# Designs tried in a protein design chat: VHH binders against o75319. Part 298

Target 1, 181 residues: o75319
Amino acid sequence: GNHIPERWKDYLPVGQRMPGTRFIAFKVPLQKSFEKKLAPEECFSPLDLFNKIREQNEELGLIIDLTYTQRYYKPEDLPETVPYLKIFTVGHQVPDDETIFKFKHAVNGFLKENKDNDKLIGVHCTHGLNRTGYLICRYLIDVEGVRPDDAIELFNRCRGHCLERQNYIEDLQNGPIRKNW
Key: E = the ipSAE of ESMFold2; O = the ipSAE of OpenDDE; V2 = 0.75 times the mean of E and O plus 0.25 times the DockQ between their complexes.

## First folded at step 19 (VHH)

Design ra6 (framework vhh_h_nbbcii10_fgla; at its last look DockQ between E and O 0.81; V2 from the best seeds 0.00; counts 0 for: pae E 14.8 > 2)
Fold by ESMFold2, look of step 19:
Structure ra6 (fold): chain B 181 residues (1-181), chain A 122 residues (1-122)
Amino acid sequence: as target 1 above (181 residues)
Amino acid sequence: QVQLVESGGGLVQPGGSLRLSCAASGFTFTYDRSYALGWFRQAPGQGLEAVAAISGSGGSTYYADSVKGRFTISRDNSKNTLYLQMNSLRAEDTAVYYCAAKYPWLDEYDYWGQGTLVTVSS
């Protein structure tokens, strides 16, 4: 089925650009087949995503999809000119080192190739909150040297919702710094 | 983790044909359309030479001048497989052939296969 993900309606569709970074976070866009259970103001399609980014005077240069499923939308629903990367990320547990490495590698590569523009990296999981917030903060802490509490606060403020899962928060605040290569 | 495995190499006479395959695992071509895929080769005592590349969407191809008109790169996203059809083979095509993958925005290919040997000899 095309069930609306639990609590998906409770989250703002798209956050704001995180100052000093190239990140913007959002919840998973839902293809048209999900819309029969949604009021017009609740709809958030792939097209709506790009309209909302345009309304912020921003441009996406990469979408990183952290979901472990393909049911919400198809990559073909996105503009063909926008790079898309799926990183299968299990929910409810701290992402493993391979997942963290793949995320960091994608971000670092994007930043190198896009140093002469201001395009954003869009990151989402199902709600655009826990897995998304964890990996963005992990990057900011390990690669940019941001203090854990500052990274979390920045993400929460710009997403418009606080990270919820305590195991993610605990790992960010008190867990090991992961090495970068 | 990402793995690329080449197959289809071997001995062939000049003027012959071979079809190389590269099976990918650890990511899917359908959902990782940001990857560019390519074939490289290394002859004895030489550096790596880019042979052919295909965009993540499959709509754009590149060929080295030395292989244009003889080699064709293609991909089958449903099989997670990259191909190189090599026709009109010449002795100078003898090399170890590698498949590789990168994001389109990088200068370097990040993922490499182990290689498959192609020998073109009379």
Scores: ipSAE 0.000, ipTM 0.171, lowest interface PAE 14.8, mean pLDDT 85
Fold by OpenDDE, look of step 19:
Structure ra6 (fold): chain B 181 residues (1-181), chain A 122 residues (1-122)
Amino acid sequence: as target 1 above (181 residues)
Amino acid sequence: QVQLVESGGGLVQPGGSLRLSCAASGFTFTYDRSYALGWFRQAPGQGLEAVAAISGSGGSTYYADSVKGRFTISRDNSKNTLYLQMNSLRAEDTAVYYCAAKYPWLDEYDYWGQGTLVTVSS
């Protein structure tokens, strides 16, 4: 159905590029069928996503969708030139090692093949906050060697919202490093 | 867990045709359009050879020179299935054929099927 996700309206549609990285987080864009349930200023479609990214003088090179549903929008709603990767990620629980690995592998591969440009990796879950923040931070911590608190602070600042899930925060701060390969 | 399961292999005479299928699970073609899909084969005593590939969107295809004009790779998103139509089969096409999937920006395929044997013999 086209039920608006709970609290979806409460979050900024698009964050800022995370300095020193190629990551940008955003909440899930909603396809046109959702618009009838939204005020004009609340609408955030795939098209709006790209417009907002352009307003930041950025360009998306990859979209990683972490939602556990397929009802929000279709890959066909995106430009063909932008790869779309779905990683079904269950909410509220720390992503498993396989999910973490898939995310890392995808990101590393993208960075390897896109050294000649500055295109961004757009990551989103429903709100573009908890699952999104965890996996981005997990990457920064495990792969880039960033201190956990620094990673979290950076993400929170750039997303404009703070990670909310204590289990995610705790795992990032005190959890084990996950394999990168 | 992504799984690929090949089927359709068998014995066929030279000049014959065969269609291989690869049923994918753990991801959907419709919603995971970034998965590039490919067919590989390994003949007895030989190494793995890339046969054909198709982009996530389905807009681009690749064929090995040895199969160009004879083989056709296609995907059915509604069935989450990859196909390899093989026409004008030759003895040298005898091999175990594997289906594989990867992110398009990666060099290596991450997911592989168990393979299906194609034997071309008179």
Scores: ipSAE 0.504, ipTM 0.799, lowest interface PAE 0.8, mean pLDDT 93
ESMFold2 (binder alone), look of step 19: mean pLDDT 79; pTM 0.810

Design ra7 (framework vhh_h_nbbcii10_fgla; at its last look DockQ between E and O 0.53; V2 from the best seeds 0.00; counts 0 for: pae E 13.1 > 2, unsure alone 64.0 < 65)
Fold by OpenDDE, look of step 19:
Structure ra7 (fold): chain B 181 residues (1-181), chain A 122 residues (1-122)
Amino acid sequence: as target 1 above (181 residues)
Amino acid sequence: QVQLVESGGGLVQPGGSLRLSCAASGFYFSYDRSYALGWFRQAPGQGLEAVAAISGSGGSTYYADSVKGRFTISRDNSKNTLYLQMNSLRAEDTAVYYCAAKYPWLDEYDYWGQGTLVTVSS
């Protein structure tokens, strides 16, 4: 259905680029059918996403969708020039190794193919916070060698909201490094 | 948990037609921009050859020169199935045919089916 996700309105629609990375996190944009249930200032569509990114003088080069549903928007709602990747990621639990690997592989592939530009990797789940934050931080920790606390702090600061799930935080801080490939 | 399962292979006479299917699971074709899909084949004693591909973004198609005008790659999102229509088959088309999936921006395919044998012989 077209019900608004719980607490969706509580989160900033788009974060800021994470300095030193190509990542930007945002909450899930909602297709037009959701607008009737929102105040004008609450609306955040795929079009709004791109407008907000432009306002930051940035450009999206890839969107990674971590939601576990298909009801929020369609890939067709995005510009043809921006690739879209769906990684179905179950909420509230630490992503499995396969999911982590898929994310890393996709990101690495993008970076390899986009060395000549500065386009961003946009990542979102429902709120663009917990699943999104975990996988971005997991990448920074495992692939870039960033200290867990530094990765988490960086993400939180740029997203404008802090990771909330303790199991995610604990895994990032104390969990094993996951295989990169 | 991405899986690809080919079917439709078999014995066919030269000049005949065959339609291969690749049933995909673990992702949805309705999100067609997530994966590019392709057909490959390996003939006896030969290396792996790209046959046809369909892009995740834009729906563009690619065909090897050897199959252009004879083969058609397509997909059905409602069935989550990739197809390869093979017409005017030749003996040199004899091979194990594989379907594969990859992220659009990657060069290499990540997921592969088990393959289905196509034999073109009189």
Scores: ipSAE 0.454, ipTM 0.761, lowest interface PAE 1.1, mean pLDDT 94
Fold by ESMFold2, look of step 19:
Structure ra7 (fold): chain B 181 residues (1-181), chain A 122 residues (1-122)
Amino acid sequence: as target 1 above (181 residues)
Amino acid sequence: QVQLVESGGGLVQPGGSLRLSCAASGFYFSYDRSYALGWFRQAPGQGLEAVAAISGSGGSTYYADSVKGRFTISRDNSKNTLYLQMNSLRAEDTAVYYCAAKYPWLDEYDYWGQGTLVTVSS
């Protein structure tokens, strides 16, 4: 269905660029078919996403969609010039090594190809918080050597909401470093 | 696992035509437009040559000078299949043809098919 995801309305649509990184996080945009259940100020479509990014004087160069479903929007709802990558990520559990590797590989590939511009990697799950925050922080910790608490604080501040899932927070703080390359 | 499987190769006379197909699995053209797709070939005793490529969106194509005007790359997103239409074939087009895929921001193709042989001979 077109049912609005639980608690989706409770989250800011788009965060701020995370300083010192190429990341920006947001909640899943919803196709027009979902808008019948939304007040105008609650709407957040793929077009709205790009308008909000432009309002921040930023540009998306890649969207990584972490949702485990295809019902929210279709890639053709995005501008043709923006690459889109779906990484099916199971919620409620720490992502497996294959998922973490796919995310790292996509980020590293983007950074190599886009070293001469300032375009951003947009990352979202359903709410743009738990799975999104986990994988961004996992990348910063494992690849960039950022301390876990610093990665979490940066994500929380820039997203505008704190990571909520305790098993994710515990894995980031106390779990193993993943060496996937 | 990403897999690419070519078909449609064979023996053809000079001036003839063939249509190569590349069936993809493990990713879907209809909703994963990050991948660039291409055709490469390797003639006996020669290195690998890029023949044609098409962007994930389908808006940009590339052709080697040796095939421009004779070959057309295309894709059918509903069938998850990449095509190479080869017209006005010449003896120098004889090669094993490979389809390949990569993210558009990488320099190298990561995924390759097994190849299909095209022989142009009388």
Scores: ipSAE 0.000, ipTM 0.197, lowest interface PAE 13.1, mean pLDDT 86
ESMFold2 (binder alone), look of step 19: mean pLDDT 79; pTM 0.810

Design ra8 (framework vhh_h_nbbcii10_fgla; at its last look DockQ between E and O 0.56; V2 from the best seeds 0.00; counts 0 for: pae E 14.3 > 2, unsure alone 64.2 < 65)
Fold by ESMFold2, look of step 19:
Structure ra8 (fold): chain B 181 residues (1-181), chain A 122 residues (1-122)
Amino acid sequence: as target 1 above (181 residues)
Amino acid sequence: QVQLVESGGGLVQPGGSLRLSCAASGFEFSYDRSYALGWFRQAPGQGLEAVAAISGSGGSTYYADSVKGRFTISRDNSKNTLYLQMNSLRAEDTAVYYCAAKYPWLDEYDYWGQGTLVTVSS
């Protein structure tokens, strides 16, 4: 369990709120047991996540964890009042329709329950980039009617890193709009 | 897909005890702390009554006034199972008991088991 995820150090810990949305993306926080291999400035724990969100004058109302594993942190490492949802998402492949539906359902439910506040949906995979960017963009395209290139540009700019996987980008740009409202 | 299956119902004398179990699948308690879990009951000829609930995120519990001090809700994450320990049972506790789950941001429980019958009689 203390192995730092490959390339994890190369990514900004937390992005910026995506304007006009309730989304913020970040890389997976790592519980304290991982810190033996990290310089102090490289550490990004669950506590660090919440401190960085507060520094942006924002508040998380839901965390959606897209990782396929449980080794990075435990829900108990989060403040007890923060809703947490894990959606096991296979890497390297465009998420299947059931995964996309689960994500859309969670987002729509959150927005209904939180229409009278401004809390954010925090979304992460391992690096907070490819799976995270795909599902956020898929939601914006399918549910909000955002043009694919605009959704991708918005995510890239606010995350601080560009989507990298071409199969994800191709599916967002040229694939079918998913009808799993 | 969330599935909930109740067990442990049966016939018991007034003053007795039963423990109900609810086996969950389609989510893991240790991963999906966002789900709230609860027990409901439907007495013969009556509507559904909320009996007890436990939050996924904080372990906070709720009990209906009619069962406070007699019933205890708990969960075992290693078995992915929700429990209702029912002590000091009374005839009015006779009902079909349902396990239910929801996301905490929703007002309603969306996932329900099929129920297990508890009969409290002499």
Scores: ipSAE 0.000, ipTM 0.219, lowest interface PAE 14.3, mean pLDDT 86
Fold by OpenDDE, look of step 19:
Structure ra8 (fold): chain B 181 residues (1-181), chain A 122 residues (1-122)
Amino acid sequence: as target 1 above (181 residues)
Amino acid sequence: QVQLVESGGGLVQPGGSLRLSCAASGFEFSYDRSYALGWFRQAPGQGLEAVAAISGSGGSTYYADSVKGRFTISRDNSKNTLYLQMNSLRAEDTAVYYCAAKYPWLDEYDYWGQGTLVTVSS
């Protein structure tokens, strides 16, 4: 259906680029069919996403969708020039090693192939916060060697909201490093 | 959890036609922009070679020179299946054919099927 996700309205549509990275987090954009259930100022469509990114003088080079559903929008709603990756990620639980690996591999591949530009990796789940924050932070920690607390602080600051799930935070702070390949 | 399963291989005479199928699971073709799909083959005693590929968006296709004009790669999103239509088959087309998937921006394919044998012989 096209019911608005719970608490979706409570979160900023788009965060800021994370300094020193190519990451930007945002909540899930909703396709046009959702607009009838939203006030105009609450609407956040795929088109709105790109407009907001442009307003920041940035450009998306990749979108990673971590939602566990397909009802929010379709890849066809995105420009053909922007690659789209779906990684079905269950909410509320720490992503498994396979999911983490897929995310890392995708990101590293993008960075390798996009050394000549400054396009961003847009990452979102439903709220663009917990699953999104975990995987971005996991990458920064495991691949870039960033201190867990620094990664979390950076993400929270740039997203404009703080990671909420204690199990995610705990795993980031004290969990084992996951293999990079 | 991504799995690719090839089928449709078999024995065919030179000049004949064969259609290979690759049933994909673990992802949906309706979100096929997430994956580029391709066919590879390995002939006896030879290395793996790329045969055909289709971009994630489906807007671009690639064919090896050896199969151009004879082979056609396509996908059916409703069936989550990749196809390779092989026409005008030649003895040198004899090989195990593999279906593979990767993220479009990556160089290497991450997911592979078990392969299906195509034998072209009179």
Scores: ipSAE 0.582, ipTM 0.820, lowest interface PAE 0.8, mean pLDDT 94
ESMFold2 (binder alone), look of step 19: mean pLDDT 79; pTM 0.808

Design ra9 (framework vhh_h_nbbcii10_fgla; at its last look DockQ between E and O 0.01; V2 from the best seeds 0.00; counts 0 for: pae E 11.6 > 2, placed apart)
Fold by OpenDDE, look of step 19:
Structure ra9 (fold): chain B 181 residues (1-181), chain A 122 residues (1-122)
Amino acid sequence: as target 1 above (181 residues)
Amino acid sequence: QVQLVESGGGLVQPGGSLRLSCAASGFTFSWDRSYALGWFRQAPGQGLEAVAAISGSGGSTYYADSVKGRFTISRDNSKNTLYLQMNSLRAEDTAVYYCAAKYPWLDEYDYWGQGTLVTVSS
């Protein structure tokens, strides 16, 4: 149904581009059917997402959806020019190696093929925070060699909210490096 | 967990028609617009060649020169199935046909079916 996700209203719709990366995190946009349950200023649709990105003088080149449901919006709500990738990611638990690998592979592929532009990789889960933050940080740590604390700090600062899940933070700080194909 | 399973192969006479199907699981066509799908084939003693491809949205298609005008690639999102309609078949179309999927921004296909044999012979 069109039930508003718990605490969804508490989070900023869109973060800022992470300096030195092509990542931008945002909370899940909600399709039009949700608007009747929201105040006008609370609405955040796929259209609003793109408007907000443009306001930042940025452009999305890829959207990675980490939500574990399909009820929030449809790929058809997005411009055809922007590829959409769904990676079903269970909440509250550290993503498995397969999920991590899929994310890394997708990102690396995008970066390889988009060297001639500056389009962003938009990543979101429900709140665009925990699952989103983990996978972005995992990538920065495993692939870019960024220190875990630096990655986490960078993400938190740019998203405007801090990672909340201790198991995610702990895994990022002390967990093993995951394979890069 | 992504799986592709081809079917529809068989023996057909030159000039005949055949329709291949590729049933996909582990992802949903309607929700994974980024998955580009394609058909490949490998004839005996030859290398793998691309036959046809369709974009994630279904808006763009590609055909090898050798099959243009004869083959049609299509997808049914409701059935999560990719098709290859093959008309005016020729002996040189004899091959194992493979279904494959990839992200559109990637060069290589990540997922492959087991293949289905198409034999064109009189």
Scores: ipSAE 0.542, ipTM 0.811, lowest interface PAE 0.8, mean pLDDT 93
Fold by ESMFold2, look of step 19:
Order: structure tokens, then C-alpha cells, then sequence
Structure ra9 (fold): chain B 181 residues (1-181), chain A 122 residues (1-122)
């Protein structure tokens, strides 16, 4: 069914652009069929996402969807001019090397093709927090050489919520650096 | 991965000019948006002094009072290079000069060059 994801209402819909990067994080938008179970002020649709981005004077150039399902919205609900990439990412476990590689490849490809504009990479999982925060921080650490604690602090501040999964936090802080493939 | 390498130091007479360069490598984002950049110096027996800085976007510059009107910070994005043009040099400008970079969200500079010696003497 169209059940509202666990704890989804507890999270801010969209974060802030992470300064010095091309990233913005958000929770999964929900298509109109979910709105029967939401108060008007709780709604956050694909259209609402783009309106909120525009209100920040920003523009999305790519959406990376990390959810392991396709039930929340369809790519057809997004403007056809915005690339959409789904990377099926299992929750609760540190993402494997294949998933990390796919994420880095997508980000690097976007940056190459968008070097002459300022469009953002939107990243989401269900809540826009744990899987999203891990992969963004992993990119910043491995590719940009950001110190782990600085990457985590930046993500937490700009998302408006702190990373929650201890195994993710520990891997970012103390795990191996994963070089680009 | 980020590396900074200074060059252009040397011996110069008072009143002379010198241009320092700082070549940067290891960046994957446009460095003019991803980093705040600066020049620092250290005279013998002294602490580090901030000399000049430029924001990542290039919208703001800072100069120490001791160098205002004589030094100019600039960058060339096509070469990933930061510059310090030093004019009207004085003996007091003798120091090792370092370039440095930081991410805008951090409080301190994380990336430093090895330094280049500038000696101003007759």
C-alpha cells in the first residue's frame, strides 16, 4: 500500500545547499496518492520539492534516488529536463563498494557535464538522512579529501538533522578511505 | 589529495617587486568556488601573520594593514594558480611566505604549501 514511511513526518522536507559543494539533501517526495494520509502542511510532493528548491534560488540538475523501492513516486512525476538516477541501496548496513562506486561515478559524471552551470545534485533516501548522509560524506572524504568529522558536521548542519546510524558514523570516522575506481 | 606548491621567492632590493605563485592540484570541483585561499608569512622568530586572502567566489579580499596598497592577491582558474603581487617591498616584508586553502565551512586553513623565502635587502 501507500503507507507513509516510518518517521517520515519527523524530518524537514529539504535541507540547504551544502556550501562549497553541489549537493542538497531531502527526504523522499511522495506522489499524490499518499496525500490522503497527510495534513496539507505535511505534504511534500515532487512538485513541492522543485518549488522549495526554487525558493532557495537554486536549480536541480540531477536527482539521485537511493531508495530500495519505487512506490513513493515515479520518474515521470519529475520534469523531463532533470536527469534521474536510481541506485538501489539497502538500508541499515554500510553501503558496499559497488554502491559507493556507482554514487561516485554519477557525481563525477554530473560535474563533468555541468561544469559551466551551478545546478545541484539532489540526493535522497527515505528520510534523506542516513544513506544519503553516508554517501555524500563518503564522496567528500574519498574524492575531495575532506576530514570525516568535517564532512559529517557539514551534512548534519545543512540537512537540519544529525546522522543516526552508528555503524555509518563509525565507518566514516574510522573506516578505510575508498579511492576512486 | 590537495597539494599547494609555492614559487617565485628570492632576493630583492627595497622598493622592488616580486610575484609569488601557488600551484594547486588534486581538486575535482572548481577551486574558485570550493575554497577560500590565502597567503601567510612568518619572519624569523615570529608567529604566522595573515597577509592576504580571497573568498572562494572571489567576491571578497582581505589585506593586512602592513601590506595594503602594495600587495595584490589574485588567481588564474585556467592554471589553478593563486598569486601574490608584491610591490614597494620593504625589509620588514622578509619572511617565508605560505599559501593556504580551506573549505568555506571550516574555521581554519587545512591545506598549506611548503613556503617560499622572500628576502628584502640592499
Amino acid sequence: as target 1 above (181 residues)
Amino acid sequence: QVQLVESGGGLVQPGGSLRLSCAASGFTFSWDRSYALGWFRQAPGQGLEAVAAISGSGGSTYYADSVKGRFTISRDNSKNTLYLQMNSLRAEDTAVYYCAAKYPWLDEYDYWGQGTLVTVSS
Scores: ipSAE 0.000, ipTM 0.245, lowest interface PAE 11.6, mean pLDDT 85
ESMFold2 (binder alone), look of step 19: mean pLDDT 80; pTM 0.818

## First folded at step 21 (VHH)

Design ii1 (framework vhh_4orz_3; at its last look DockQ between E and O 0.90; V2 from the best seeds 0.86)
Fold by OpenDDE, look of step 21:
Structure ii1 (fold): chain B 181 residues (1-181), chain A 120 residues (1-120)
Amino acid sequence: as target 1 above (181 residues)
Amino acid sequence: EVQLVESGGGLVQAGGSLRLFCAASGFTFSDWTMGWLRQAPGKRREWVALITSGGYTTYADSVKDRFTISRDNAKNTVSLQMNSLKPEDTAIYFCARYTDSDIGTSFDYWGQGTQVTVSS
């Protein structure tokens, strides 16, 4: 459907590259059918995503879509040159170990295959905030050994919005490390 | 107007089976992730199963391997097959539209619900 996600308009469309990483977070781009319900300046399409990334002098090498719906846009709306990975992730709850593992595996695979470039891993859910932030931070903590508070601060700063869900924050700060392999 | 109408609830003995049915109208059903919720007396509402427009499914741990969610986009229906029912499955079951929102509510519409009672 063409229903705009709740408070979708309130969030920056694209964050900044997280220094020291290949991650960039953004809110879900919406296909053309949504535009009739948006002011021109509120529109954020798959095309707009790539334009905004280009404006930052960056290039996407992978898009990880964490949404648990297929109504926002189609993979066919993306350039064929950029791989698209769907990891269906339920909102509001801490992702399970399988989801975490899938994300880590995807990231590690990308990094292994893209050592010769500086392309980014674009990650999004609906708002590009909670699910997105958790999994990025989980990776930084578990795989890169980053202190949880540092990971959270880095994500928040770069995304331009702070993680909102306490259960995610608590799990990142005090929860167990998840296996990487 | 969005409408969701559940049916198929009833009384069943432990170990028995029920099939719940939901008829949806008032929106482009085939675009939306749908789910089933349940609420037991004195407990908060919880999601039980989700199914995307493309048929990808997930379940709460408490019902995995016992419940199966399915949908028919041509008929605007979603169903929940419940096998190996337990007394703790007793609840009002709701058909619900999933929003996928990171914030706010995960479900924005649901029906009046159908009572499922599992006796020992």
Scores: ipSAE 0.914, ipTM 0.951, lowest interface PAE 0.5, mean pLDDT 96
Fold by ESMFold2, look of step 21:
Structure ii1 (fold): chain B 181 residues (1-181), chain A 120 residues (1-120)
Amino acid sequence: as target 1 above (181 residues)
Amino acid sequence: EVQLVESGGGLVQAGGSLRLFCAASGFTFSDWTMGWLRQAPGKRREWVALITSGGYTTYADSVKDRFTISRDNAKNTVSLQMNSLKPEDTAIYFCARYTDSDIGTSFDYWGQGTQVTVSS
């Protein structure tokens, strides 16, 4: 069977747009086959994701999926007009430099191609917290020059949940600056 | 009932090779990312390789370029080809199912393990 990820129900489905950025974070949407394990109010499908984004008067222009699995939903469950990018990111450890590089490259490309609109980059891992928060903050720190504590506080506030893994937080606060290009 | 059964371990001279096998049952194997863990004497258990259902692979730095993970979704098996073995590769090796979670456990099931011993 399709097992609901541990504590997935405990997290808000979608955060708020991070002011001054093009980012919005969310937990992984679950395809229909998971719904038999969920009460109706617990469901959060790919369609629910887009409905919630529109309720905020926002629009997604890119989804970056950081999960290291293909079990949760298929890209074809998304509207055709929204680009989808998978960056396989191993959990529980600080993402390696290659993964960070791929994320930075994708964000930079999106910003160049979308300079004439205000569409958002949606980023998720399984819970939309640790890998998601790390890579968004790493981008803000390395590329935009945001102070580590300010990036973390902004992410936490807009996601509605705090980054939980100390190794990620420590690396953001005290770890090396990574090359951007 | 999830079952993972490892085999193929043994004694090998440094520089040698071994191939490990894992037979999986009790779940829809083709949907899950799978991995190999190892636990050396006196050390924490660590992951060494991951493979997604679609065949994308990632390796721990300590084994990169020496180990190759593969899977056969038709036979519900995962394999680990281990080349250029070193004494530090001595460990019990476990086949494991990956949760893809930063919250809670990274792996939710693993087998009894198979011993690999690399002599100097």
Scores: ipSAE 0.776, ipTM 0.900, lowest interface PAE 1.0, mean pLDDT 92
ESMFold2 (binder alone), look of step 21: mean pLDDT 83; pTM 0.842

